# Ledger of designs, part 23: VH-VL binders against Phosphoribosyl-dephospho-CoA transferase (mdcG)

Target 1, 226 residues: Phosphoribosyl-dephospho-CoA transferase (mdcG), of Bradyrhizobium diazoefficiens (q89xp2)
Amino acid sequence: MTSPCKHGDRPPGRHDLVFVSPAGWRAMLDARDDLAADSLLARWPKMRWPTIRRRALPHEATGVALGLPLPPSAGKKRVALLVEIDHVASVARPPSLQQARAYAPRNWWPTLDRLDGLALRHSVDARVYGSLAWQSLTGLDYVTGRSDLDVLFEFRSETDIDRFVADVAAIETSAPMRLDGELMSADGAAVNWREVHGGASELLVKSIERVVLLDRHQFISGATGS
Short names: E, the ipSAE of ESMFold2; O, the ipSAE of OpenDDE; V2, 0.75 times the mean of E and O plus 0.25 times the DockQ between their complexes.

## First folded at step 10 (VH-VL; framework fv_livmoniplimab)

Design j4 (from f1 with heavy chain S31D; at its last look DockQ between E and O 0.52; V2 from the best seeds 0.69)
Fold by OpenDDE, look of step 10:
Structure j4 (fold): chain C 226 residues (1-226), chain A 119 residues (1-119), chain B 107 residues (1-107)
Amino acid sequence: as target 1 above (226 residues)
Amino acid sequence: QVQLVQPGAEVRKPGASVKVSCKASGGTFDDYTISWVRQAPGQGLEWMGRIIPIWDIAKYAQKFQGRVTMTADTSTSTVYVELSSLRSEDTAVYYCARDSWEGYYMDVWGQGTLVTVSS
Amino acid sequence: DIQMTQSPSSLSASVGDRVTITCQASQDISNYLAWYQQKPGQAPKILIYDASNLQTGVPSRFSGSGSGTSFTLTISSLEPEDAATYYCQQYDNLPYTFGQGTKVEIK
């Protein structure tokens, strides 16, 4: 009787959306004089827009490392923030393909729909990150003619990963945009889907804690905890 | 529509522990923060703490630190609060509540669980 | 901790009356205030969020106003079903804190 993986035991993962309390925002901004003049950052807490969980930098102070990507109109700056865990108001998963669809260019819709169907067939949870996600979350213009579609594919132990990535590649052949994205295991470790599709024996595995090279089989089997 | 379902009344002796469950139905649970609020008979509302199920991280009010534990089981969409070293003063209705999307105010409430602590 | 002081503790009014409940915060909480209604034997129900936003499904006779440290819940025309206890709650910072409550009775 395989103990149902308590979904609750998922370590904080990359790409998680993090909503910060009002007090938290004040604390973050007060600690960063360089951000005080940014009108969009001042608006961010008022609009109650989320941040994104990122891996902590080496020697970064203790806390929850957050990222905030600004839209192209604001120079595409990536703001690195740090907040105390007590100021985390809530955490959410990135938007689903269905949720983000309405905010995508119309010519992207067929690709989004195909990917959604593929994910469903393979019991993969597909989420959007990157420009489309932020466009959907904020209503600001993030997607441009040069934007990639960034998709997070959360796979399960029963998922045929090789078949799945082959099908993703097939969809890309007719897509109006480049398909970027990561395959994510239950423990939060992730690999670029193209690397898997390329047949590499070793994979660059990214987690919230570390970046490591792992054997392909080790990653697929979920044994990422060395 | 998401509903939070709690068990019926619980009776405990002083010094014992009680664990109250809160199960979400009709929607996803993983993206929500759950708060626990209690209300003693004839008294006001008291915030006990909150848990972020997806991260399994909880924050407790100082008054309950050391005696309260909040846990989550995302597979069953259930959150738990356990209170140990029970006293007569812990007699109250215990509510679970879903925080709003931003995690600020509580927009969905359970029906409450009456916990009675008596010798 | 942020203290919330609610006034009055109780009031009695007639059907059709205008009812006003106030809440004061010990510090500036901007508009991060909610109002709840609780009827006997029931869980609290959200009425107002962000000081002045009416929750979906709540009658329009309910309204909230205020910012900073002073807030008001108003019932423009009291109905019999409005007999309940009302609570304000701040969510500017943890721990979340509630007012003491205001019991509204119908004459």
Scores: ipSAE 0.683, ipTM 0.857, lowest interface PAE 0.7, mean pLDDT 92
Fold by ESMFold2, look of step 10:
Structure j4 (fold): chain C 226 residues (1-226), chain A 119 residues (1-119), chain B 107 residues (1-107)
Amino acid sequence: as target 1 above (226 residues)
Amino acid sequence: QVQLVQPGAEVRKPGASVKVSCKASGGTFDDYTISWVRQAPGQGLEWMGRIIPIWDIAKYAQKFQGRVTMTADTSTSTVYVELSSLRSEDTAVYYCARDSWEGYYMDVWGQGTLVTVSS
Amino acid sequence: DIQMTQSPSSLSASVGDRVTITCQASQDISNYLAWYQQKPGQAPKILIYDASNLQTGVPSRFSGSGSGTSFTLTISSLEPEDAATYYCQQYDNLPYTFGQGTKVEIK
């Protein structure tokens, strides 16, 4: 028997990387002929690449909902997976911006360096998801000339969020790509940085369980902790 | 370099409980599964279970089910194993180990905590 | 549970000898096997993962082979510091399990 999760102040994040055990992969491949027949999908367990946590669909009441994003050369599909909790071998946060830098196009490097500097000054932990994350995790070609830079900004109680997003906007002005970034609070709730920068009074807040509109103060105040 | 720091020794009476800590020093283990392994004097290694810290979920070997609880505090990079209803055969060194990034084998080990169960 | 059986339980060999330790799994575990070294009073240390991959920093005299149900750890030329107990461990499926250990002593 699996032990139940301790809930409350430690919700799983939407972008968590999830490694599936050998037994878990075997169970999925036995049940899913489409996975077993696809040469790229068959490589996933052999290469020990992770999957990502996704929001469960209404009919996925048991198990852990995972995604497996394929590179553009394979049609840029996201394969939906569902595994038993016992087949989750390990969970990691998304790659840091620093870890992903080496895998980014060279013309992205000045923007990444400025974002790293900004994150340090504001006590923000910057991580990547999307194409750059998967390029760094697999070495496969995910980033194209049209790719966004997808960044998670995990902010802290001392972070001046309004100043932070203003500085992000300044960096994007000179960037060679669109910045699709999220501000994430300690409880895993996230909002698009542009909504905050634009002065929206209500923010579309996303978590693993739900998507809700909250007023600006509810989101920002919750992240400062009291 | 990350190190796993455990207390050196704990002494308990039969029927009591013990809670052993394992703290990451020089880094964190948020991105890694932590296994607990025990070794009775002069005997081999016995896997007790593992915990995934950022989800705070655990899986236990059947032998320990019902007596063992593993928890994590990612804010302090500390995991715990608690073993209840102690018996003399629970006298052992209790190791925490950080699994590989995939959660498969154990690549960093604590130095162990000797738990002695005696009257 | 997957049972791991090591052979021999102990051995005594001279410096420079080739030492071979075997590990048998009760079912096919592919290459999901690690070898650990444990010296008296110390925690185990990983030597080999995925049956044959040498961990960084481990001397090249150690090697591993095998797949499926039968695995071997080889020390090509025994050194004095290799006196230890060696354990195999499978990670194909939970619960993870260890062999009972092989104690290697220097004559």
Scores: ipSAE 0.815, ipTM 0.913, lowest interface PAE 0.8, mean pLDDT 89
ESMFold2 (binder alone), look of step 10: mean pLDDT 92; pTM 0.941

Design j5 (from f1 with heavy chain I57T E102M; at its last look DockQ between E and O 0.69; V2 from the best seeds 0.72)
Fold by OpenDDE, look of step 10:
Structure j5 (fold): chain C 226 residues (1-226), chain A 119 residues (1-119), chain B 107 residues (1-107)
Amino acid sequence: as target 1 above (226 residues)
Amino acid sequence: QVQLVQPGAEVRKPGASVKVSCKASGGTFDSYTISWVRQAPGQGLEWMGRIIPIWDTAKYAQKFQGRVTMTADTSTSTVYVELSSLRSEDTAVYYCARDSWMGYYMDVWGQGTLVTVSS
Amino acid sequence: DIQMTQSPSSLSASVGDRVTITCQASQDISNYLAWYQQKPGQAPKILIYDASNLQTGVPSRFSGSGSGTSFTLTISSLEPEDAATYYCQQYDNLPYTFGQGTKVEIK
């Protein structure tokens, strides 16, 4: 009898920031000879920059699967890492729109502010991931003229999702960048907001554990976790 | 500023269990790790374990494995430590502490809960 | 587990004195060391992090130094309110471990 996930227990989610202990970093890097020459990776633990939780690959060993995106200056390489759970020092949610704003191009500010206002009106928790998030976290240049704004919208059962995504689409019409992002339910399951806005009956739902096609109503009602 | 609030004191008999709460006030700690540290009377600080509330996962010191359980309720911003099979030597002040986001050290502490184990 | 050996266990000094407390780690922990102050009946308070960084709000008379395996907390001029027990803690790896503590008394 799988104990019903208490409503408040957010499972480990995609996009969670993971801070790894010094010993953990040493272990990760020691296990990866191919990364030994990367000066930025060597600097990463010293700067205490986070990694990001990712879905584990099917062939990966047991552990916490982490991602580390390098900036454009370093070839935009995405480094896949694996760490033991015991070496996780701390975990954080992605930066809020407010937190990331100062690191965004000035022409993005009106869009960020509108999205923030929208999220507040709908009781949606809005966070950033992707290039803007990493720029805010590291101070390195991640955002380019081709960068999208990646937003994670954590919605609740009371959220009018259809109205919400329509409003997001409306904001995008005047935005200087493309708005990408995911709608995330309380159980950590997420769907691209554009897919929802498109009116699809079936949605590609991504979680830390799996990728599945679900009925739109099933996803919106939060019935994704069983 | 986040504060960690604990109950004042608990009294238990040997063999019983005690559950101590740690509630964040003035903010949340759902995105932080919480450590539990105890201090026996006149003794030093002893790390018991830490919990990652948002992942509902914990790491315990080997000394307490099998007897300690840490849990979190993110909806109430509360973390709990439960210690079972209590012994007289478990008499101590139990502190919850927030592990610093960037520093990994404990920057915010609860006021402590005195747990007395006596027959 | 990383062992932290703190010395001395206790000391008595006068107001205005320079006080030095040492902490030795059983292995190289780089600069991942914190110092805490604990007064009677109170929770510990962070003083120094990353071996040498002064926590916000802590008086400048406190300083930390060291790296690797040897660390020092220094109080340049002891004040009456500095009477407390001080602890070092490593956070290089779990389990976190503390020194045994140093009780500082005012003469």
Scores: ipSAE 0.779, ipTM 0.901, lowest interface PAE 0.6, mean pLDDT 92
Fold by ESMFold2, look of step 10:
Structure j5 (fold): chain C 226 residues (1-226), chain A 119 residues (1-119), chain B 107 residues (1-107)
Amino acid sequence: as target 1 above (226 residues)
Amino acid sequence: QVQLVQPGAEVRKPGASVKVSCKASGGTFDSYTISWVRQAPGQGLEWMGRIIPIWDTAKYAQKFQGRVTMTADTSTSTVYVELSSLRSEDTAVYYCARDSWMGYYMDVWGQGTLVTVSS
Amino acid sequence: DIQMTQSPSSLSASVGDRVTITCQASQDISNYLAWYQQKPGQAPKILIYDASNLQTGVPSRFSGSGSGTSFTLTISSLEPEDAATYYCQQYDNLPYTFGQGTKVEIK
């Protein structure tokens, strides 16, 4: 976290979608011969597809660290990008679970519907990242028979997290895919849902700035933001 | 279906400041950039700048640099533009506009706030 | 800053006429150009984005063309409700800039 968190405001987080301006794409492609030579990357600015925010490396002190996952047909690689803040045209949250449903394989739909119902019951904001998100954003084929369902669960202070993860586990029991979910607090810190469900005393807490081990109580109480 | 709601009018003396609000109704700003555009009476459109609300990050046109501040309160789905050291030439309708999801051009506009600067 | 110049500044045409408005950019902006319509007392309304893509809900008599530095907005058959001022806007680079506007009146 590089700036003070305001009450009620959601700070910048991992998985934010970032639309790079036309000038930003030109600057980046002019500087990077490897990017300029790739025909799919040449399409990216033309199609107006976003990139994704990633944690900056220590030497990336200026600019905005971005990633671009290529689809399996293009070798399934993540392209690392770094752009100036002036070249960020727009920032969006990942697609909602509901928005992504139409782009998922049909046999995933019952699981997505159950997750939607669970999220509504617990007042959790559920969004997708990973292959389903990119399939939703681009229309390209990202989801395979081996793909995880990658979900961000933004919980609130009133959310019963232990009950929530127990219900997620119940849903996964009959799911046709692995659920790779993260629980995200209001300050943008996130943990894998399995660590919480498994009763781990220490959790691997990820934020845009760092990755740290915290005890379970520290994460649940929101100590990472205070 | 989202609507951008602005106050109708504000009156100020030269040298004062004004802060104009823009609130999303039927939606949020969480995934969108907001532009501010003004229009003096009988004149064209002038882009003042834009804010990325969830990053609290703004960029201003050079003409306004040093006099304009844009802020956001995502908890209330409201953005603000504040213009200081007002002159009579700042009399204009001030529009907020939601950029398209990818940014760039403005696809939803508020009805505007008439700011009148007179002695 | 990228300067946008529209022509003509105003025009008067009859219902059913083809109307053409041009917009010139001071440098190559590829296709990163939008067209807006503004009626008196109203906020602007997006018509065309990316030089030639018609916004959803805009009548098909509107079309856009051009790339690089020269762009046109065409109304194939002018209707009474098309009396308005039209603006182009570039979004190739910040700051975004508008043309000066073209006022279209019905004879």
Scores: ipSAE 0.684, ipTM 0.860, lowest interface PAE 1.4, mean pLDDT 88
ESMFold2 (binder alone), look of step 10: mean pLDDT 91; pTM 0.936

Design j6 (from f1 with light chain N53E; at its last look DockQ between E and O 0.83; V2 from the best seeds 0.76)
Fold by ESMFold2, look of step 10:
Structure j6 (fold): chain C 226 residues (1-226), chain A 119 residues (1-119), chain B 107 residues (1-107)
Amino acid sequence: as target 1 above (226 residues)
Amino acid sequence: QVQLVQPGAEVRKPGASVKVSCKASGGTFDSYTISWVRQAPGQGLEWMGRIIPIWDIAKYAQKFQGRVTMTADTSTSTVYVELSSLRSEDTAVYYCARDSWEGYYMDVWGQGTLVTVSS
Amino acid sequence: DIQMTQSPSSLSASVGDRVTITCQASQDISNYLAWYQQKPGQAPKILIYDASELQTGVPSRFSGSGSGTSFTLTISSLEPEDAATYYCQQYDNLPYTFGQGTKVEIK
């Protein structure tokens, strides 16, 4: 495996939100007839909405691979984008649970509040991705009655991971939706919370560059950043 | 409410380098691009470049290519600009600024660091 | 690089006067332009973004207009505290660039 980081900083993550510069949007729209012809996609740069980092395909050797998930009303399409690094204007972390709450269905609020409380107690940074994230970022209707709650839990060296996932499982028992959460280490590698809760000895670890099977101990040890 | 804290002044001789810090107070840099802008005495604003802290990547104005380095330490919410091979014309106030969410304009400014280059 | 040219370089006006400052871009930048105010001894402060959008807390006597290559900052009725230097800045493409500034003095 290649080194995930340099200089102690967090490496680029696959959940990173990426804002494309005006020049970058013009270049993409000029080159992509399918983008320019879609009225929602043509509006994206005007609305200043971000895109999301995705794993590059082999033929995408240069540039930054981005995705743009469209809302259900547009057929639940994910648009693949590729931009020059100089057209990346800004990079942001996903919305926090607190930021996203106002955009969630009201019957989700108790679950979100419990997750916020849990994250605070365990010193976990909790953020959303998926449909709720995009609903909070755009104001468009992404969340449906069948939507999962997609949560990113960034844990630290002081986090008792096993206790944390047990508490997440307890919250899910009364939740109106499925919790589709990831535990993310300091180096940007992530694993599904259910694999950890289920006691798996090996975990499917996802990063921006690869998906690899790691020993549970190796993943947890690397999460402390020491 | 985020504030950007910089040292007040730095003095250097020609040929030396200077590294100016910019620390976020009441927030972090993780979700924002940081620009550096300088202003020589009695002169206008000059954009030097910007850094995207969570990716630790920077883009510099051509005038500064090869002399400037911008780095980030997200663990301390601090960004740095380092300018090498200093000349007297590098005497200026050096501002850091947090760009807007989308990385376009500069909506929060530090108070500036006066760097004086003299023999 | 996109060049930004302001005019005038300096002006003097009386309290209550209508003041206009122009900014010309070397190429079409749509509405990707900001205006900043810098009072003596202070850091710059944003006034207008996206050519015409007033930043929160900025007095309504400030307004911006224009698109493409030509932009205007207007102070509808000059106040004593408006004595400052004003800069435009484009953010259409890197590198970002400033105009040379317009110094506004009270007569």
Scores: ipSAE 0.816, ipTM 0.916, lowest interface PAE 0.8, mean pLDDT 89
Fold by OpenDDE, look of step 10:
Structure j6 (fold): chain C 226 residues (1-226), chain A 119 residues (1-119), chain B 107 residues (1-107)
Amino acid sequence: as target 1 above (226 residues)
Amino acid sequence: QVQLVQPGAEVRKPGASVKVSCKASGGTFDSYTISWVRQAPGQGLEWMGRIIPIWDIAKYAQKFQGRVTMTADTSTSTVYVELSSLRSEDTAVYYCARDSWEGYYMDVWGQGTLVTVSS
Amino acid sequence: DIQMTQSPSSLSASVGDRVTITCQASQDISNYLAWYQQKPGQAPKILIYDASELQTGVPSRFSGSGSGTSFTLTISSLEPEDAATYYCQQYDNLPYTFGQGTKVEIK
């Protein structure tokens, strides 16, 4: 029974950072013999680094599905974890562009600043995910010369989405990296910004619960029917 | 620096309900969990539960399960605890507290709300 | 539930004295223990986290030690303003649980 999203409540979303309790970490690791030998995973709870909320797989047990991306030095392995909700200690949004800036390559700074300014002008909440986010969260080296900047743009009903994505595209033209990212509505549904910019009538909409094709207008209006 | 602000004292009769608010000032708690802790007069601290505002998910201590409801309004940066079927034993100061970034210990506390249950 | 037991329940000491409060957990909680100070009419204030980490702004005369099941809060030299009730709290697992408290009085 999907609890009716009270007006203003953000549903659990993709890319949410999830801090797991000590007991939760023990439980997760104990359930995964294949992870027992991984030194970085052993350090993760000690360093109190977060995990990331992911969509649950159809065969997964009831719980909170979590992801843990390892850095390139560790083979870029993506570890899938599952934890009971009671072991969720805290949840945070992904880092802001401002927060992540200090951890980004210097040549990225102009682009980050432009995106931040754009987001502010359009009343969009811009967050980072992917390699830059994890670099900022852990201090480990995640960003490489081939890394994209992954940005989550949380837009509002008043946001001129078409103008916004056009401006994002314009920024990308001078960016030293590829700009990947998602436009996220208030209900947590998200679409790749490039798909929107391309003018598609139907959009591939991703949420924590499902992936669906929706009409462009339905998505923009927030009528994604959670 | 984030502060948690609670209302003044509340008085209720046995069997009634009380709803206590906790508002964040100087920042938001969207990225934090909020715990509720109560303290009966002259007694120790008792953890009641916690809420994850961003997910609107709460966990309650077993003792209060069925009588307590925690809710969050992220738009106003306010968390609420409601306790129903009040008894004299529920007379206490009720504190909201922000869990640390990692969600482990409570680093910021509200000033507390005295709830008196008296016939 | 993890039970936390503090000792003593109360103590009286003079200014300048070394004060030690202990907390025992019913199970191994590693270093996931916090100490709080509460003065009359005030909310608790965090002093120590992770058993031994001093919270920012807390005087250095406060220190925490221990791991596993046994923990200690130490005030190296008691000051008049240290008159308060102190609580330990585990955060290894939900529900979070507190010790019963230790009241420290100044002679």
Scores: ipSAE 0.660, ipTM 0.849, lowest interface PAE 0.8, mean pLDDT 92
ESMFold2 (binder alone), look of step 10: mean pLDDT 92; pTM 0.940

